# Ledger of designs, part 30: VH-VL binders against Probable DNA replication complex GINS protein PSF1 (gins1)

Target 1, 191 residues: Probable DNA replication complex GINS protein PSF1 (gins1), of Dictyostelium discoideum (Social amoeba) (q54hr6)
Amino acid sequence: MFTKTAIELIKELRGTDSIPHYNDTSIKATIDEMIALYEDLIKTITEHKEQKKEPFYLQHAITFHNSINRDKRCILAYLNERLNRIKEYRWSSGQSLLPDQLKERLSQNEIQFFSEYDKILTEYNSKVGLDLTIDPQPPKELYIEVRVIKELGEVVLNSGCTVNLNLNTTHFLKRSDITNLVKNGSLEHII
Key: E = the ipSAE of ESMFold2; O = the ipSAE of OpenDDE; V2 = 0.75 times the mean of E and O plus 0.25 times the DockQ between their complexes.

## First folded at step 14 (VH-VL; framework fv_namilumab)

Design ctl2 (from r1 with heavy chain Y103A F108A, light chain Y92A; at its last look DockQ between E and O 0.27; V2 from the best seeds 0.66)
Fold by OpenDDE, look of step 14:
Structure ctl2 (fold): chain C 191 residues (1-191), chain A 123 residues (1-123), chain B 107 residues (1-107)
Amino acid sequence: as target 1 above (191 residues)
Amino acid sequence: QVQLVQSGAEVKKPGASVKVSCKAFGYTFTGYYMHWVRQAPGQGLEWVGWIYPNSGGTKYAQKFQGRVTMTRDTSISTAYMELSRLRSDDTAVYYCARQADSARNSGAYFDYWGQGTMVTVSS
Amino acid sequence: DIQMTQSPSSVSASVGDRVTIACRASQSIGNYLNWYQQRPGKAPQLLIYAASSLQSGVPSRFSGSGSGTDFTLTINSLQPEDFATYYCQQYASYPWTFGGGTKLEIK
């Protein structure tokens, strides 16, 4: 059956939220299949010029053409999804550094892509004077009012200030001091 | 429920080999890295290496390279760690640990651990 | 190899206290750091991943902070079950390495 390898490639990727090892073997095999199908198609068209309109040869040509296109779509989908996950990783990590384990799972092109994407994001952050990886939503105010939804007790903030974050209490705090607490669900932004 | 169950305690002589098993339950075994971490009595944790069950690929700490072999049997969702040429300083509790990994949170962490296997090397 | 240094090696505290444990990496590891808790005779348990993300099911009194080379685990309002040994672990580079551990004892 045609496109089996390409389909499995997509399934592999969909089966995880991680970035699996780049499957060069399956990519190569899919490309080889595409080449073989194309060669067969050309041969058929060339050898049976007088029978072009016969249903058998038309169906053959259509099947091969569609299979090639399907393989192409699968490969492109695979590559695109991987790049999207790499981008997501850059945003979620907020780091310009790739861990070794992730690096070894990427192709050279993907590593280069990460580097270029990192550069763009870093440059943009610098221009706007913010780290957008901390909070994807633009801050409207420096200080925000938050409600404690998980009991934390006395907490020393990054600013050095000590605050008692008791359950159901409301506080007006600097966004930069409580970003992690909001992210982990300890605090809720109310105003 | 995710669970990792390891084989029982082992007592070996110096120069011998030991093979510890770790059977995984409650998840797709091939989809997660399996790590091995050891802990000598009264000491800290030491990373030994990992195996990726889907491919069988492995990565070992240099300290153990040449002495450690990690394998898996996907049909029974079991990972194995074999350590050869045992010496007294190999005495430790050996843990298997599943690595969770997600592009969404950029984390790579051990979310589930086996109960540990005590390996004692004594003359 | 990246060396992970924890301080202090041991700390005595009372129930209700705030405890802070430090972990320092010999080189920058970004936020690729995890914190584990190990009770006597038990396997380690994940507390914090990616330096500051709280693992599901872990009490909110645990928090992690830091990036680059300096990291901190904070336990607010210490509970009896929190007396254990804590380890930081980096996964930025091979080999993955753990800190030496911090034993939290009851005062």
Scores: ipSAE 0.811, ipTM 0.939, lowest interface PAE 0.5, mean pLDDT 92
Fold by ESMFold2, look of step 14:
Order: sequence, then structure tokens, then C-alpha cells
Structure ctl2 (fold): chain C 191 residues (1-191), chain A 123 residues (1-123), chain B 107 residues (1-107)
Amino acid sequence: as target 1 above (191 residues)
Amino acid sequence: QVQLVQSGAEVKKPGASVKVSCKAFGYTFTGYYMHWVRQAPGQGLEWVGWIYPNSGGTKYAQKFQGRVTMTRDTSISTAYMELSRLRSDDTAVYYCARQADSARNSGAYFDYWGQGTMVTVSS
Amino acid sequence: DIQMTQSPSSVSASVGDRVTIACRASQSIGNYLNWYQQRPGKAPQLLIYAASSLQSGVPSRFSGSGSGTDFTLTINSLQPEDFATYYCQQYASYPWTFGGGTKLEIK
């Protein structure tokens, strides 16, 4: 049956809210089908155009023509929907960065599209004076990473919370809570 | 109702291999990445890799390259992880986890996990 | 590899307290950061995705913030069922990596 491969492209998108792997193989197969149908259409018209049985061959020619058009529409719908989802991803993430996993699912042309779309959106945001930075607040207190050199066990911080400082464990703690412990050699600042 | 059911606990000697299974229920198995994540006793989580059951494509953390093989059987909706040349530090609970994602929320996360399979490597 | 540094490794707190857990990435990961809760003997469960988005069915006392390299998980008004270990996890770059975990104990 004509157009089966093209219809499966559309079904692939309908089955998910994500951006599935770019199906280059099925696109090429659909284009090959279109070429074969076009060749058959021309052959049919050329070989039988003078015969009184024109209605029978006309029915075949119409079928070939409609199948070609359906294949074309399916490919265009597939590509366009994928581009729409790439735009949705850029808006929802707010990021100029594509995760490795998503990037490997896109075609080269789709990666380039994201890059150009990102540039346009970034330029618009700059012109409007908006910054989509997620964390606008400065750090409230300096934290440092430390390793426990001498067993301290349970230590109560100024916040009222208790931290377990077991030998050879590492922690990311507020400097003001542990300055004396670092000075005394109980904790080692990890640079 | 989505469910992931893993094979039972295994005890192995160093140098052996183990193959853990994860059978999927309640969803289209081929439409979602299946990940493997391990956790040594009393320790944190470590990503091993994924398989995409539709294509059979895989991605492994470099630490496991050459020792791990992920496969699947789509006829029974089952994913497998095989780890070879086992060492004592491979002792861990091994989880399978389904990845959910969507273009509209830009998330990629593990929404369903298997119950875990304890693999113990000891002499 | 992107290293995820999580702090503190352990904390004890009382019911009703506000607890903040930090997670730092060794390079920028945008907002491609998840938080998981793991109860003893159970598989992890998603709390937060995309740094700040609360998963459906997760209590509103949980919140996430941050972008780039510095992230926090906050639990407002701690409940007894929140006894668990919490992990951050990045999905920006392969290999996907987790923080070392923060064990939250209720005093």
C-alpha cells in the first residue's frame, strides 16, 4: 500500500510528547516511493492516452497522483511538527544549551535551526531588556568544601541543624560555622 | 499502570558475569529509553547507561565501556544489562528506570523504577 | 565528566524545620537538574525536574532553585515522612551524574 511509510512518520510523532530520533531512513524511503510513483504515472499516461479505455487508466493515474501528494504532505507535516517542538523546547528550558541526549536525536539541519532560533530569541530579549537568568540573587554566605581529618561526630551548626562529621568524609559547609575547626586541623579545606 | 519488574538477587565470584533483566508492563516498551543505575550498599547512585528499545541503541558511562552490554527483547518487553569481569566493588543494587521527557517541559527524568536487583560479588 | 558536589552529606532536623540542601556542578548545566528522594530500602522517586519544577503529586513544601552551577532543594516545614536520602542529578551531558547524596534524619 502506497504512503504507508509516510503515515508511520506521522504516527511516530503522535505517539510521544518528546522529540524522537530524526527518521532519515523513512524520509528517504518515502521520497523513493514518490519518485517511483511519478515514473509509473508518466508511463501510464504515455502508453494509454489514446485508448478508449481512458476512464480505467485515469483512475490509476489519479491514485498515483494522490499518493504522491499525500507522501509530500506527510513529510512536510513531520518536519514542521519537529521544528515546532524544537521551538517549544527552547522556550520551556530557557537555555541556549541543548542536552547531549536531545542533540543526538536531531538532524544537522535541526541543530542549526535551534542555533539560529536561539540567536533570534536572545537578540529580542536583549532589545526588550529582559534577562532570563534563573537565579538572580547573590550567594548569602560563602561555602567551602572540607574533609574531616579528625573524627568530630555530630556537630550542631549555628542554624540549629546537626551535621555528622565522620572521619574522611567530605562536606560543603558555611565557612563561618567551621573556621575554628579548619584552624585546629580537624577539617581540611579542599581547593 | 506502569511497572518494571527485575530479576532476583545474584551472588557471583570475581571474574564472573551477571545478567539482570527488567520486564516492562503497562506502556509501549519501545517508546522510552530504559536506563540502568546502580547503588553500592550505603553509597550513592551511579548511572550505568541506557538502551532505546526501538532501535536497540545504547549509551554507556565510560567507566563501564567494555564491561557492560545492554540488550532487549521487544517481543516480551524486557531489557537486560550484562556486566562482565566482576569485581568486589561491583557489589550493588542495580535498578532499571524508565526515562520520561517532553519538549514542552524540557525535563528528562526517571519516572518509574524497578524494585532493584542486588548483585553481590565475593570470593 | 560533570561532577556533582552535594552538601551536607548528612543533616539532622526537627519536624517543622526548614532544610536546605546544596548541589554544585563542576560546569554549567543550565537548569538540567533533577532532585530525587530515596527512602530506605526503596528505589528513588522524582521530586523536582528542570531545577525548579515540582513533579505532580509531590507536596508543595518541596521547592528547587538555581541554574548554571549552583542549586538548592528546600523543604519547608519538615514532616516525619521526609526522612530519606536526597540526590541531585544532571542530564545536560553524558555521562549523567548524581550528587553524593544528603541523608536527612528527623531528630
Scores: ipSAE 0.759, ipTM 0.916, lowest interface PAE 0.7, mean pLDDT 86
ESMFold2 (binder alone), look of step 14: mean pLDDT 92; pTM 0.934

Design u1 (from r1 with heavy chain A100V; at its last look DockQ between E and O 0.44; V2 from the best seeds 0.72)
Fold by OpenDDE, look of step 14:
Structure u1 (fold): chain C 191 residues (1-191), chain A 123 residues (1-123), chain B 107 residues (1-107)
Amino acid sequence: as target 1 above (191 residues)
Amino acid sequence: QVQLVQSGAEVKKPGASVKVSCKAFGYTFTGYYMHWVRQAPGQGLEWVGWIYPNSGGTKYAQKFQGRVTMTRDTSISTAYMELSRLRSDDTAVYYCARQVDSYRNSGFYFDYWGQGTMVTVSS
Amino acid sequence: DIQMTQSPSSVSASVGDRVTIACRASQSIGNYLNWYQQRPGKAPQLLIYAASSLQSGVPSRFSGSGSGTDFTLTINSLQPEDFATYYCQQYYSYPWTFGGGTKLEIK
């Protein structure tokens, strides 16, 4: 069956919540299949010019053409999904650095992509004066009212202020000081 | 429930080899990196390496390169660590640990550990 | 190799106290740092990943902060079960390395 390798390539990627090793072998195999199919198609058309309208040859041409296109779509989908995951990683990690374990899974092109994407994001953050990787939602208010849903006790905030975050107490605090506490579920934003 | 169960304690002579097993339960074995970490008595933790069960790929700390071999049997969800040419300073508790890895949730960390296998190397 | 240095190596505290443990990397590792707790005779357990993310099931009295080279683990209002050894661990570069550990003892 044609496009088996390409389909497996996609399945492999969809089956994991990580960024797996770039599968160069399957990519190359898929490309080779595409080339072989194309060559066969051209050969058939050339050898049977007068019979090109016969159902058998039409079906052959359609099958091969569709298979080539399917392979192409699968490869592009694979590459696009990987890039999307790399972008998502940059946002989720908030880091301009790649750990070795992730770096070794990426192709050279993907590593370069990460670097360029990082530069764009870093530049944007600098321009707006915010780190959007901390809170992707634009801050509407400098201070927010929050309820403590997990007992934290006395906490020193980034601003240097000390606050007692006792369970079920309500506080009006600077968003920048409590972003992580809200994210980890210690505090709940009261709207 | 995720659980890692390791083989029993081993006593070996210097120069010998030891093979420790780690059987995984409660999750898809092939989908997670399995790491090995050791701890000498009264000492800290030392990373030995990892194996990716799906591919069989491995990464070893340079310190153990040439002496350690990590393998897996996917049919029984079991990872193995073999350490050869044992010496006294190899005496330690060896742990297998599952690594979590998600592009949506940044972080590579060990969320589940085996109970540990004590390996004693003595003449 | 990236060296991880923890301080102090040991600390004595009482139940209800606030304790802070420091971990320093020999070079910048971003936020690629985990914290583990190890009780005597037991395997390590994850507390914090990615420097500041609390692992599910871990009490909120545990918190992590820091980025680059300097990291801190904070335990608010110590409980009896918190007396253990704590390790930081970097996964930015091979080999992955652990700090020397900090033993938290009862005063």
Scores: ipSAE 0.861, ipTM 0.961, lowest interface PAE 0.5, mean pLDDT 92
Fold by ESMFold2, look of step 14:
Structure u1 (fold): chain C 191 residues (1-191), chain A 123 residues (1-123), chain B 107 residues (1-107)
Amino acid sequence: as target 1 above (191 residues)
Amino acid sequence: QVQLVQSGAEVKKPGASVKVSCKAFGYTFTGYYMHWVRQAPGQGLEWVGWIYPNSGGTKYAQKFQGRVTMTRDTSISTAYMELSRLRSDDTAVYYCARQVDSYRNSGFYFDYWGQGTMVTVSS
Amino acid sequence: DIQMTQSPSSVSASVGDRVTIACRASQSIGNYLNWYQQRPGKAPQLLIYAASSLQSGVPSRFSGSGSGTDFTLTINSLQPEDFATYYCQQYYSYPWTFGGGTKLEIK
């Protein structure tokens, strides 16, 4: 029975590729459960303060403690995943604006977070002289580790750099420079 | 496969009400906003509003506020739009449309539409 | 309300032609703009979302551009199935609004 509301909070988020409405009701209910469990824990400890160490009451105290921790972890995971989705939305949209429908789904703290995240990204773009959101996804790995499967010897990369690709050696190379070599089986991507 | 099937054509007199249904197939009905969009004969598209079937929450264009009511029955995956105090300029095809959006892109768009329901208001 | 002004209201073109349709918002909407195609007797279908992103299954001859207030839909090398009415639609602010439409007719 314990932690049901907290688990359903996580399931709600996992069940969609969108940002659902901030579930204030379930968060408050989970916090209320944590408070009630803490009060039960204190009651259990107090009732055995003047009694012998009975294993029955110790197991009840452990159960209450573990349930509190599970509720806490679920709430933190929920809030953190929502913030991650808000950050990814800023990148994917390339916009400093939130449409009305999305704004309605966010808590006030989440709207403030978007605003501050937008300010940081906008200020960084102005300092670098580039729009970091031209690619609407967060930066992906530009370099991969590869093993040389077929002896290639000295290879000139598209960047103009020269690399010795000797059999069974491993290298950290820009993906765009070696995509064809991986496709033809000369290099093996090491994950 | 996703499909939206609407109720049949209606003929109404001014001052009456009409209730159009939209039955959803092939997806989790409660997980997507359902919109209503109308199109008068020979004219363009006009947004009426949406319902979110999970909560039953609604949003209406101000033009229709007070005359439109959107509801749903989650047990039969059906959305409804009721328009009251009908006028002749309410004559239109009424479409339901499913909204899709994702945090991985900025698109909020209609990917599936019902076949449309013609509502004719005449004396 | 954000008014969406679409031009031209109609255009006549031949198969193989290049056509450009303009859409102007009465205020900045970022890139929160969709393009829909409506063939006669059918419900609208999405072509482009977020001003320039091509929907899955839409031919590459369609492209969208613009941000802020001015947007265009371009159709390169028209095909017979492209003769339809095209609508822009903003989703930044309520109420969501459509342009007046552009009817693309065969010459």
Scores: ipSAE 0.788, ipTM 0.924, lowest interface PAE 0.6, mean pLDDT 87
ESMFold2 (binder alone), look of step 14: mean pLDDT 93; pTM 0.943
ESMFold2, look of step 15: ipSAE 0.768; ipTM 0.924
ESMFold2 (binder alone), look of step 15: mean pLDDT 93; pTM 0.942
OpenDDE, look of step 15: ipSAE 0.853; ipTM 0.960

Design u2 (from r1 with light chain S28D A50K; at its last look DockQ between E and O 0.34; V2 from the best seeds 0.69)
Fold by ESMFold2, look of step 14:
Structure u2 (fold): chain C 191 residues (1-191), chain A 123 residues (1-123), chain B 107 residues (1-107)
Amino acid sequence: as target 1 above (191 residues)
Amino acid sequence: QVQLVQSGAEVKKPGASVKVSCKAFGYTFTGYYMHWVRQAPGQGLEWVGWIYPNSGGTKYAQKFQGRVTMTRDTSISTAYMELSRLRSDDTAVYYCARQADSYRNSGFYFDYWGQGTMVTVSS
Amino acid sequence: DIQMTQSPSSVSASVGDRVTIACRASQDIGNYLNWYQQRPGKAPQLLIYKASSLQSGVPSRFSGSGSGTDFTLTINSLQPEDFATYYCQQYYSYPWTFGGGTKLEIK
């Protein structure tokens, strides 16, 4: 019942070899569902204190929690795959330019991501004296999915962002930010 | 095998409208942009616009904005282009063309074309 | 609008000749340029995409080069079937535009 909109995002993306239009409407609908489920979860927790732990409330709370997590993972997978396709497009085209038709398909954040990615590639090519996009194969697994094996709490990544890495939670993080944490066993790479 | 089959030739008077159809075979119709390109007799090619059958979204060259309408019927895998307020300089062969689209090769190009529909506008 | 200027408008050549057709964009389009061949009475057919990438099934005597504003299509060792009209086409910016065409004729 829940998460149908989020699953359709993934299906749309996996059913094509293109970069389809950014589905802002379905993302917003999925986020609205997540917010509504979160509010219902909090209500259930409050009522649990009043209602002697009825099994019905526990099953509803578990269902809402799992649905929220699935919606979150679907959105993150959708966004990450789109970013991977944008990176591969930059490598394949060899161009700092985006054609109008592709720009129309991208969100504003995705256009900005392309611009920043282009700057990184251009700077690296200049420093090494190569055009890495002549016959391009971009680096794979710039982001990896990891599970937290040891409680880490708040961690500041190389990018300056703060991420809360609680035990047994899963995250989709840039490999370079967390290489040491994977090596020391605090994070487990999920394949 | 991919094939695009267009409706037959039409003769129209100035000020009238024409609607050309393009039926798609052999591929998932909703997954590819469908473009319309015209060619006046003895002249070069001119892009009219596209429709994306999945969403029904369209883009038209400014020259045709307000006169062209592109639609589709996904149940019969058919795209349509309607051009209104016809002038003599709209006399042309009108082609539908499927756009190939892959992030891996980054090329946007027309890989399959219809046979063309001659539209003649005469007083 | 990006104007695509093809030169020459017509070429007379013999079987076995090497022919070069030029295409100039009115602004930088990167490599977002295709080449099409059109035989009389037929729809155009793709030869080259992304300025220099040869489409599957197109003979290796065809090649494309260039980036930015200046592009060329080269046909090495012309064959009888190569006598047709050739168009460049940009897909960088709307509206998508074609060159005026180059008619390749038997000398």
Scores: ipSAE 0.749, ipTM 0.911, lowest interface PAE 0.7, mean pLDDT 86
Fold by OpenDDE, look of step 14:
Structure u2 (fold): chain C 191 residues (1-191), chain A 123 residues (1-123), chain B 107 residues (1-107)
Amino acid sequence: as target 1 above (191 residues)
Amino acid sequence: QVQLVQSGAEVKKPGASVKVSCKAFGYTFTGYYMHWVRQAPGQGLEWVGWIYPNSGGTKYAQKFQGRVTMTRDTSISTAYMELSRLRSDDTAVYYCARQADSYRNSGFYFDYWGQGTMVTVSS
Amino acid sequence: DIQMTQSPSSVSASVGDRVTIACRASQDIGNYLNWYQQRPGKAPQLLIYKASSLQSGVPSRFSGSGSGTDFTLTINSLQPEDFATYYCQQYYSYPWTFGGGTKLEIK
């Protein structure tokens, strides 16, 4: 049966909510099948030019052509889904770093993709002055009350305001100015 | 309900080998990494390694390389850890732990643990 | 190897107290840190994953914060069942490593 390997490749990916190991073996096997099918198709067309419109040869050509296209679609779907999961991982983690275990699951091209995607996202965050990965929901309140849990001393906030963030002091500050400080554990949100 | 059930306590002499089993219930065994973590009496936790049951792939801490072998029997959803050339400092409770991970939450964590297997190495 | 250092190694507190446990990594590990609770004679149990995400079923009095190298576990309004040993654990790089543990004892 044609396209069996490609179909299994897709099923494997759909069967998990993680990013599984890149299946290079199945990808290569699928490509090899595509090449073999194409060569056979060309051979058939070349050797039977006079019978080009005979039903047998037409069906053969259609079957092989469709199988090649199916393989192609499966591979592309597989790759696209993996890249989407990698992107989602970057957003979810909020980190430019990849754990070793995840790196081991990615192809070299996917690792490069992550790096480039990370750069784009980091640059964008810097440009807008926000980390969009911290809170995907719009804040309901512009200002929040926070407690200083790590001594920071005098700090210049993103707004340009200077504040003394001494240990165990409480402050009412703009959320956009302290998002990173809350994330890194310097400040604690007081509910 | 997810449950990991380990084999019973073992007493071994130095130089011997021990094989601990961990049977998984309540989930697709092949879909999750299985880790082994040990804890010497009164001490902290130490990561030994993991096996991925679907492929049989393994990763060991360098400290245990050459002495530890992790295997699995997918037909009975059971993971095994064998430690050879035992020494006194291998005395510990050995835990199997399931690793959960999702691209949606981007976390790797041990969400379920076995009850532990005490391995005592004494002359 | 990434060394995880917890402080303090032990802490005495009373029911109702607020307790803070620190964990420091020898290098930047992002938010790839988990917190576990271990009661005497029991296996560890997950409390917090990815530095600040509360595991399902864990009381809201537990919270985690931090990124990079410094992390904190906070227990608000300590309960009797919270007296246990707590471990931080990194999974950024191999080998995965745990902190030395913090034993929370009743005062």
Scores: ipSAE 0.866, ipTM 0.962, lowest interface PAE 0.5, mean pLDDT 93
ESMFold2 (binder alone), look of step 14: mean pLDDT 93; pTM 0.943

Design u3 (from r1 with heavy chain S106A; at its last look DockQ between E and O 0.29; V2 from the best seeds 0.69)
Fold by OpenDDE, look of step 14:
Structure u3 (fold): chain C 191 residues (1-191), chain A 123 residues (1-123), chain B 107 residues (1-107)
Amino acid sequence: as target 1 above (191 residues)
Amino acid sequence: QVQLVQSGAEVKKPGASVKVSCKAFGYTFTGYYMHWVRQAPGQGLEWVGWIYPNSGGTKYAQKFQGRVTMTRDTSISTAYMELSRLRSDDTAVYYCARQADSYRNAGFYFDYWGQGTMVTVSS
Amino acid sequence: DIQMTQSPSSVSASVGDRVTIACRASQSIGNYLNWYQQRPGKAPQLLIYAASSLQSGVPSRFSGSGSGTDFTLTINSLQPEDFATYYCQQYYSYPWTFGGGTKLEIK
């Protein structure tokens, strides 16, 4: 069946919450199928010019054309989704570095993409004087009011200040001291 | 519930080979990397390598290159680690561990472990 | 290879104490670090991933911090079940490597 490889390619990606290995084999196979279909289509049209309006040949042309387009859409969807996951990874990790295991899953183009995307994000963060990967909300104040969602007890903050973070208590703390606690769900920002 | 069940303890002579199994339950076996980590008695943890069950691809620590072979049987959701040319310093508890990762949390970690298999190499 | 150095190798503490364990990487690994707890006779158990993310089901008294080369595991208000050995582990580059471990003993 036509487009089977392309469909499986998409299913593979959808079936995981990670970034799987770039499937070069399936990409190449899909492209080869597209080429073969196109060549067959052209051959048919060329050899049967006088019969081009016959239902049989019209159906043939439509089927092949649609199959080629389906393959194209699948490949583009696959590539686009992978790039989106790579971008999301950059945001989630907050790192300009890729671990070896992830690098080995990416194509060379994707590695380059990550690098360029990283540069853009890093430059932007630098310009605004923020790390948006920590908190996507723009910091309005140096200190923020937070509620303790998980009991932590007495905690020494990065500033050296000791605070007792008991469950359901509220505190007015320096943003830089509680970034990780907010990230891990221990504290909730009171807006 | 995710569970990794390993084969029983092994006693081997130097120069022999040992093959430890790890059967996975409660998840899609082919979708996760399976790692092997060992721990000598009273010592720390040492990474041996991983296998990706879907493809059969493997990555070994250089220390074990040429002596370790990781395989899998997807039909029974079982991973195998074979270590050959055993020596006394191979005496350790060998663990299989499932690696989880997500592009959303950007972490690669061992979320489930087998109970461990003690391999003793003695003359 | 990236070497992971934990300090101290052992620490004695009492229930209710705050304990901090340090882990240092021989080179920058970003935040690609995990923390595991191992009780005697048991397999390791994941506590923290990506340096500071708390694993689901792990008590909130555990926290991780750090980036680059220096990392810290903190246990606030130590509980009896927390007396175990703790390991840091990097996954930035192959081979993946563990710290030497920190044994937390009851005082």
Scores: ipSAE 0.869, ipTM 0.963, lowest interface PAE 0.5, mean pLDDT 93
Fold by ESMFold2, look of step 14:
Structure u3 (fold): chain C 191 residues (1-191), chain A 123 residues (1-123), chain B 107 residues (1-107)
Amino acid sequence: as target 1 above (191 residues)
Amino acid sequence: QVQLVQSGAEVKKPGASVKVSCKAFGYTFTGYYMHWVRQAPGQGLEWVGWIYPNSGGTKYAQKFQGRVTMTRDTSISTAYMELSRLRSDDTAVYYCARQADSYRNAGFYFDYWGQGTMVTVSS
Amino acid sequence: DIQMTQSPSSVSASVGDRVTIACRASQSIGNYLNWYQQRPGKAPQLLIYAASSLQSGVPSRFSGSGSGTDFTLTINSLQPEDFATYYCQQYYSYPWTFGGGTKLEIK
């Protein structure tokens, strides 16, 4: 039956809150169906020019025309919804980068679309001086990376936490907890 | 109610293979990536890879490439992980974990885990 | 591979305390970071996704922050059920990697 493959494209997309893998195979199959229907329609009309008003040939032509249009609409709906989800992802993630798994699901054209969309949004955000898609993160607890220069062993920090500061090990610690240790040369700030 | 139930503990000799199963309940099995994550005794978590049950497609961490095979049987909603040429450092609890993801919140995370399957490799 | 480094490796704390756990990625991962809690003998459970988004059903005393390479998990007013091991995990690039864990123990 005509348009079955195109309808399955839409069902695949509607059945998930995700961006599923781009279904290149089903899109190509639907396009091939449209081409075959169009060729048969043209052949039928050309071979029966005097008879094209007859109910049989009119019904044949109408059925093929409607099937072609439905296939077109389904493909366009599928592609447009995927693009809408890609745009929404850019907003919800707040990131200019695609994770590997999502990138694998997109067509090359869709990856390019994300890049162009990201460029537009990034340019706008730079003009207003803020990233409107990311929650602001003012500094609350400044952490620095340090290397232990003098063996300190187990150290109890102001928070009550215990850390083991062995010689030549590196740690990511709150600056307020270790300021005196950096000043006295026991720890070295790694820049 | 979503649930992942794994096969029982196994003891294997070095060089053998093990196949762990993970049966899914309470959701459309083919619609979610299934991951495998292992944890050696007293150690942290290590990602092994995933299978997408709809297509049967897989992705493995390079460390396991060539030794791990992930499969599924969609008729019984079950995922499998087979690890071959076992060695002592493969001793671990192996978890299956379902991935949820959404374009609306951009989260990619493990929302349900199996109970774990202990695999012990000893001579 | 993106290495995830957690600090501290263990924490001793009392009920009611505020605890902060740090996680650092070896390269920028944006906000593509999750936090998991693992109680002894149990599978991990999701707490935080996308660096700062609290999973439904997770108590509001948990919060996450950070972006790029530096991330924190904060637990305000510890409860007895919070004594567990905590893992960060990045999902930006394959292979997906976890931090080494932070064991939160009762003092």
Scores: ipSAE 0.780, ipTM 0.925, lowest interface PAE 0.6, mean pLDDT 87
ESMFold2 (binder alone), look of step 14: mean pLDDT 93; pTM 0.950

